# Ledger of designs, part 9: VH-VL binders against Protection of telomeres protein 1c (POT1C)

Target 1, 144 residues: Protection of telomeres protein 1c (POT1C), of Arabidopsis thaliana (Mouse-ear cress) (a9jty4)
Amino acid sequence: MAKKRDSPKLIKIKDAIKLINQEVSLIGIVLEQREPKQCRNNDWICTLRIIDDTYPSPGLTVNVYSRTLEQLPQIKNHDDMILFTRIKMQTFDSGKRVNAACSRWVSSFALFEGEDLILHADEDTSAVFVWDGTDAPPASILAK

## First folded at step 24 (VH-VL; from Z2 with heavy chain D109E)

Design AA1
Fold by ESMFold2, fold request of step 25:
Structure AA1 (fold): chain C 144 residues (1-144), chain A 125 residues (1-125), chain B 108 residues (1-108)
Amino acid sequence: as target 1 above (144 residues)
Amino acid sequence: QLQLQESGPGLVKPSETLSLTCTVSGDSISSSSYYWGWIRQPPGKGLEWIGEIYHSGSTYYNPSLKSRVTISVDTSKNQFSLKLSSVTAADTAVYYCARETTFDEYSGEYWFDYWGQGTLVTVSS
Amino acid sequence: SYVLTQPPSVSVAPGQTARITCGGNNIGYKSVHWYQQPPGQAPVVVVYYDEDRPSGIPERFSGSNSGNTATLTISRVEAGDEAVYYCQVWDSSSDHYVFGGGTKLTVL
């Protein structure tokens, strides 16, 4: 029979960096977006550095992949937030450095511009709703 | 401690095959994280990439050399090798082997993080 | 083959800032890696992925890349920074690495 999919749980960045080779979901403030690059396979990458209250320094590097340049996150304000779903925690440089990959198949992201967005979450932060100030009901982006 | 060392004849006659081996110590060549590359530098000139090999045997070669180049790997000896056929004086150079690493294999963004000392190969009669 | 253009030489007084450029069409969409080759020695990577430093490389080395120009910047230049510097990118049109021609940094 049809089963309802379990919602991904948000975790804090300080806990995420310990979960190497695992998929995590998290939210952070975008401190830095580097120039987009074209990959060898003609996909696009941009590299973000994000923080939260548990990990304000040095921040977590997240590599975001897309099919086209236009589908990459468009960071416009220093107070923009990004929600990642099912990004893969990984290491490089012989395990000395940690980053995350937001793939275009299993991962997703949602970018929220500054204070203009009204963001709601349930009591355990396992789901988050975006309200753009319209009459439309909030949509769950983690429960899909 | 990781070390790469080139070895092979320093003098090769024109029309013959240049053969070099890179011996890797302090790390395993069969690690999935790395490519293994050859780069050369003619005396007084800049760097020229020759090609690279993955431990499974997959290769990429510089198009200008592709018809004459073979790179191979022997994981049991922790070595990889270069053969360049039909050499001329233009192939006289210092030959380097190097390890290539990445921050994310999907991106295909590799750089050479460890280099051998280099070995001069002279093509002369 | 993708063309990378570097000035053949740059001269800088000790303590000043050196800027070494690497020109290429839309190089800002490529990842640029930089190598230092001291006289008589093998190259050493000093910057990768445009602006990242390997462990052991002083913070005086930094990189940037946008538009048609990537730049290696060495602040507070020391005599020991004398070397030839090469930039490198991947040419996806024919699947090979390309090095720039090299820039000799002289500290006068």
Scores: ipSAE 0.709, ipTM 0.827, lowest interface PAE 1.0, mean pLDDT 86
Fold by ESMFold2, fold request of step 25:
Structure AA1 (fold): chain C 144 residues (1-144), chain A 125 residues (1-125), chain B 108 residues (1-108)
Amino acid sequence: as target 1 above (144 residues)
Amino acid sequence: QLQLQESGPGLVKPSETLSLTCTVSGDSISSSSYYWGWIRQPPGKGLEWIGEIYHSGSTYYNPSLKSRVTISVDTSKNQFSLKLSSVTAADTAVYYCARETTFDEYSGEYWFDYWGQGTLVTVSS
Amino acid sequence: SYVLTQPPSVSVAPGQTARITCGGNNIGYKSVHWYQQPPGQAPVVVVYYDEDRPSGIPERFSGSNSGNTATLTISRVEAGDEAVYYCQVWDSSSDHYVFGGGTKLTVL
């Protein structure tokens, strides 16, 4: 059966940090990637700090989980872009801190080098498509 | 706010069972985000993890103590307990209960963010 | 069981920087947590997940972890920092926590 090709409904990081316990989709610039760790459940974690034009400081921490080390995001360049789909916003440290979780079950991510990516900057759309070179229908970015 | 308090006899005879209870106040023991642990420290020595329990009853135990240790939870009283059987003088220690927390529901990363005050248990005739 | 190695003691002058190491094979792939235990008191976490500080822990406490060594760094050391410091990891081979032997920090 054919799958419906839904566009992610992107929101800005400034709005995402208010949507506690909700799943969001967003795009950001990767400012920091921490070294991967193997968790006690034998999954892998890496921690990214990302920003966008609405939230350049301090940035949003996203914990990315995978079954294997090789499935974690492989950040190649400082300021690479990442698209997260269906990540969960939450608090920890007694509600004092906000982060997001990119689960290996319901979430996904896509990495793009900044030089190969045109990001739609117009706020009259809440969706963007990006293309990563696969045969799947292309993710596209609307030029303005 | 959150408080963990150890309680139980401070003196236990050799070969008997050491029993302690940790009472949790200011938070629910049934949260899916927490493990509840026991750690001990013999006088003048370092920390030794004994084990931990999830609110569903699932446990992990230190392999060196596993045959003698039972940790249990009573969610209706917001308490969890330690039993250590067949004690000897080597089991004399300060016993701490502690909470482990995590980043999120998918995380396998945990650390002890709250500790009880500790209670000294002496094993002596 | 996974082996963690800490020096038994570290001495530093007030105002200087203390570095407390925690050695382990491939510890850089493990998350390291650090606990401060002042004399006669319960431990408190000062650094978790290698380098994160709980709310209320001064910025002069920091952590790092790479290769076979994790390090707790305390800058501008004060007399009140005298304590025993423990590192901790999970040992996945037998599913249990391991604490290092502890490092006594003395401020002279």
Scores: ipSAE 0.680, ipTM 0.832, lowest interface PAE 1.2, mean pLDDT 86
Fold by OpenDDE, fold request of step 25:
Structure AA1 (fold): chain C 144 residues (1-144), chain A 125 residues (1-125), chain B 108 residues (1-108)
Amino acid sequence: as target 1 above (144 residues)
Amino acid sequence: QLQLQESGPGLVKPSETLSLTCTVSGDSISSSSYYWGWIRQPPGKGLEWIGEIYHSGSTYYNPSLKSRVTISVDTSKNQFSLKLSSVTAADTAVYYCARETTFDEYSGEYWFDYWGQGTLVTVSS
Amino acid sequence: SYVLTQPPSVSVAPGQTARITCGGNNIGYKSVHWYQQPPGQAPVVVVYYDEDRPSGIPERFSGSNSGNTATLTISRVEAGDEAVYYCQVWDSSSDHYVFGGGTKLTVL
């Protein structure tokens, strides 16, 4: 019996920032994307700032790590949404700042174009559906 | 408040070994969050990175100095040290110890956020 | 070896904006850190990771990095801003921290 990988519970950014050193899953609107950088260990890093209705300012900074440049998030529009799975919340600058890390080992992300309405399935399944507001049925999304 | 303080002889003879110690207070060297580095500055010149050490003892050195440099850490004393062998007049400089910090544990970039006041070491016969 | 190039000096009048450049091959793909070194003092980081400010650093300090040039911008320059400024990167090819030559900012 394939252990039903418990779909991570999505939380709001306002709550995520309180869960330091914990892994969280959340969805946000991309407000800012910095140019990718190559790290000391030759990985690539992309820094995003994301917001939601609970945390519209200044937003949560998420550092996304990848082995290759191509595997980093490719943000096309300012209204793009991103789902993060198992990103690690952390503090830096002597605890004065909060960010999150999307590591290539533990975390994943999924990008959605436009202001798609994200419908959470019932509290038990944590399934995420994307709906574009059209007559088309909502589509289930999987974090990549 | 984190403080770094360099200590050691201010005068070293040519061909001898320069030895400095950095005493860290206000934080533990054993923290997994930081590297500990040495930077020097010849009089009237710019900054030159010498090397760094992790609390585990892992080190990186400036390639130009690698053959002469040894950095060590003493976690029991909350200190890390620099040895530079076979010194010449060119090694005359203000030597700084510094802490390297980052924004996360996943190979984020590092920068020097705390510096000692520096100590002048003069190489002269 | 990787080289960072800075102008040796920049002069600015009080209240004006100073811009200090740091040139390097594909520096835009590297994280650039900036340090302020007042005369006779140790360096202090004023900008890290291209554009972020440590706590306690005034908003007058900002940074950018793209292509082959990183820039430290100091708006509303004050007399106290007179110092030598250094840019810094990590060179992965040699596992080496590289500093620029430093730029002396003079407040006229």
Scores: ipSAE 0.848, ipTM 0.935, lowest interface PAE 0.5, mean pLDDT 92
Fold by ESMFold2, look of step 24:
Structure AA1 (fold): chain C 144 residues (1-144), chain A 125 residues (1-125), chain B 108 residues (1-108)
Amino acid sequence: as target 1 above (144 residues)
Amino acid sequence: QLQLQESGPGLVKPSETLSLTCTVSGDSISSSSYYWGWIRQPPGKGLEWIGEIYHSGSTYYNPSLKSRVTISVDTSKNQFSLKLSSVTAADTAVYYCARETTFDEYSGEYWFDYWGQGTLVTVSS
Amino acid sequence: SYVLTQPPSVSVAPGQTARITCGGNNIGYKSVHWYQQPPGQAPVVVVYYDEDRPSGIPERFSGSNSGNTATLTISRVEAGDEAVYYCQVWDSSSDHYVFGGGTKLTVL
């Protein structure tokens, strides 16, 4: 169980890509998930590509790290959505590419099935999410 | 405008120590994003990774060469170096220095994105 | 230590597709990087992280990796693609990189 933290401010992906070297929180629809790999440091990575209404193309690449395979996000359905909390916006390839990193130490994620009206959040966030029937749920952060 | 340039003697006698320096220009060797590596290629043969160094001095070495290899870094000169002791004719090769890069600060996934032109070192009496 | 196996050569006519394999036990759990070395030149990375291309590498170069085999695929092969191609993985058992033996691509 993680120590309680202040609720993050959610932003749209189009704004997140401007906040290089900053931690952001955002919600997106998972378009792609690549097969998990074991990193050279023995952690696991899976690479996701996510979109929202402000950034439907090309999408944002998010690299998700964990100690074990079971801790990686398990994307199982079309329309699955993911909330990322405190992920780091970064550039690589001489600044030509933007991605985000979801570290196993400071970041967290929560998965949501689409169309549910009320969803459980990951224990690392004190947010309540209400699905109102749109393609993406409205973002709401109710904790401090 | 990153540039890697290998330097050192092109001829080394058997049983002596092969010594090379890679001078990095256009970027800082102290960057936390990079490892700095040595790779060699005997004439007509494949690539062999020798080892690599992080700017803090932490190293990884090819286990087949580990007893004879020392890689070091001098951040004040923006250089890193290779020493290979007790050389034989089998150590004749083109020696490359190279930068390893990654896509984020947590990845542990690295690849060689920039290589020097290489320098031939011949081990011969 | 971990062993990567590549065929020593592949020949292909211009405009055709070349497939260069890299075999290894459970290589599908590892990230595979591919390097092109034209004659007399330093290597250049053409694919990293199984399937990604650095800026400036054309879409004709693609990669895949599953099970015990990673594959570099070069579509619409051109004379300029003639080179030796090396695959590379990290061997976590002894914390070191392994290169495959290289595959010489000849464009007929």
Scores: ipSAE 0.724, ipTM 0.843, lowest interface PAE 1.1, mean pLDDT 86
Fold by OpenDDE, fold request of step 25:
Structure AA1 (fold): chain C 144 residues (1-144), chain A 125 residues (1-125), chain B 108 residues (1-108)
Amino acid sequence: as target 1 above (144 residues)
Amino acid sequence: QLQLQESGPGLVKPSETLSLTCTVSGDSISSSSYYWGWIRQPPGKGLEWIGEIYHSGSTYYNPSLKSRVTISVDTSKNQFSLKLSSVTAADTAVYYCARETTFDEYSGEYWFDYWGQGTLVTVSS
Amino acid sequence: SYVLTQPPSVSVAPGQTARITCGGNNIGYKSVHWYQQPPGQAPVVVVYYDEDRPSGIPERFSGSNSGNTATLTISRVEAGDEAVYYCQVWDSSSDHYVFGGGTKLTVL
């Protein structure tokens, strides 16, 4: 299947799971983090389960890959939010299951503490802003 | 439905070459999602991984068997094969072919999700 | 060489919980897969990636992995669960799959 690159436009998890073999960007709340593993190629993998208001259960499993253990997401709180950019939606188990891959080469992630609201700008600028719900203006962020 | 079937002689003489073929049906061996492996089990003993092959021909072998093992793939026949040279009685075992699957293409972890029924190969003079 | 250590046998009564351990140095950093092999049959994966269950495998089967020990847990054991169970990992230092010695589960 041909890979389709999505714009950096953020989509909801319920829609992302329909875009198999495509790259998507999305935000989720980290529900679970598994212990990191070392892969066959010596990369490290961290498996996260993330949710949003559109997909509160069971959540989307995202496998994050890194060269080093330190480069993996460091989840500190159960309500941390994570922005994924260009993660690849995939199926496995003979198409019965869906997950996503945050690869070292194509994808990126950014962690936010607490219940920050993420605002994305138009597709032209691809700017992402974080807003804490206060009267302070949103702050621009860059994906890692 | 995916099926794997081992085929080959059930009896091999010492010092000869054990040759088995695994015929895959219900799925393409050329899929980028899978490795194809051989595992053996001596009578009353545990499982021993022999080696694996990717559809491109890339192989990994058990270090203890590497010098004697050759695994090949024939995509046109949807088969992959095992050759084990210089066999001894210690090579008597049930030989399984199996598919290795993963949850993604990015350095993913692999496990054997489909197995053949196995074929007994006895090494005897 | 990397070695996986399993108890040779575990016995449980029907309806009870069986726990089969797989010991290995820093196995917690490895992905552990578990296979069930009934007598005279080919192995079947029952748990992969430490704790994930293939479609079709009952929820009674679960797994965990931390430190130096992985564990396969079989709840509400049935007579049909009697088999030899193998743990398996990839050894990156030698680039090969390693199986445990297998644990025979007997349902009393």
Scores: ipSAE 0.848, ipTM 0.936, lowest interface PAE 0.5, mean pLDDT 92

Design AA1
Fold by OpenDDE, fold request of step 25:
Structure AA1 (fold): chain C 144 residues (1-144), chain A 125 residues (1-125), chain B 108 residues (1-108)
Amino acid sequence: as target 1 above (144 residues)
Amino acid sequence: QLQLQESGPGLVKPSETLSLTCTVSGDSISSSSYYWGWIRQPPGKGLEWIGEIYHSGSTYYNPSLKSRVTISVDTSKNQFSLKLSSVTAADTAVYYCARETTFDEYSGEYWFDYWGQGTLVTVSS
Amino acid sequence: SYVLTQPPSVSVAPGQTARITCGGNNIGYKSVHWYQQPPGQAPVVVVYYDEDRPSGIPERFSGSNSGNTATLTISRVEAGDEAVYYCQVWDSSSDHYVFGGGTKLTVL
């Protein structure tokens, strides 16, 4: 039975870190990106640190997994924003540390250049909109 | 507090089978978060990975030792074991058991975060 | 077979910075882990995943990895840092953990 993809509700990082072993969706500003690595299972991993207004530096570590190097996030600027959908919150180092996993099977991400405001539509549609602060209406965004 | 302890004979004759057991305390070997590994160190030499086992019984072995190595797990006893057959003087070493940890279930990135104290096994006639 | 190359020894005075290198073909695409082994003791992981420190490891320990060289850096070296240090990677071509030959750090 295809689990009905519930429209992911975006949450703040400060709340996400409390939801261990759960899938969450959130948006953050990229602080750091590590060089891609090849994993034991031949997947590629890219590690990001992201922040928001509720969770400052050093930020939340998110490990992004992909089948190919080209499918990893291509961060261009230090102020780039990234939307994560259905990343899994987890602990490691005997529960002392929290990170998140963006898996190629369940999760997705979308990159945005610059600082944009993310607006939520009504609770019924769970649509996400990006607004650049101009008089133009917010644009709907889709996670890839 | 997690502890690993190696046990077994400290002396083995050539051509016989080296047999060691690692007893884990303070945590369950059945955890899905960890592999359990064996590493050895000949006197005055570096570290050599022997192999690893998952709680399900899935194993990986060093290719150079694969034909002689068997690693097994006993979840009821919270132990895992090493057998190395047809030993020679070259197999004389301190043998360590270790826990292998990771970030998450997806990464395949693992490192050894807890080690036993090691046990010296001497191969001699 | 994949090979990791470490210098046999490094010497530093107390308070100085020690750098231990680990060379390997395209090692920058691999995750490198570092272990400290004091004399007569079991190894302890001091850096994992190139640059991350386990809880309890002092911030004096740091790591980097790019190209063909990974480096363990120990700042403000203390007498207690005297040990043999090993780098480690996973070789996917042979499904094998590979250790470097180890570097003996001597504190003068």
Scores: ipSAE 0.846, ipTM 0.932, lowest interface PAE 0.5, mean pLDDT 92

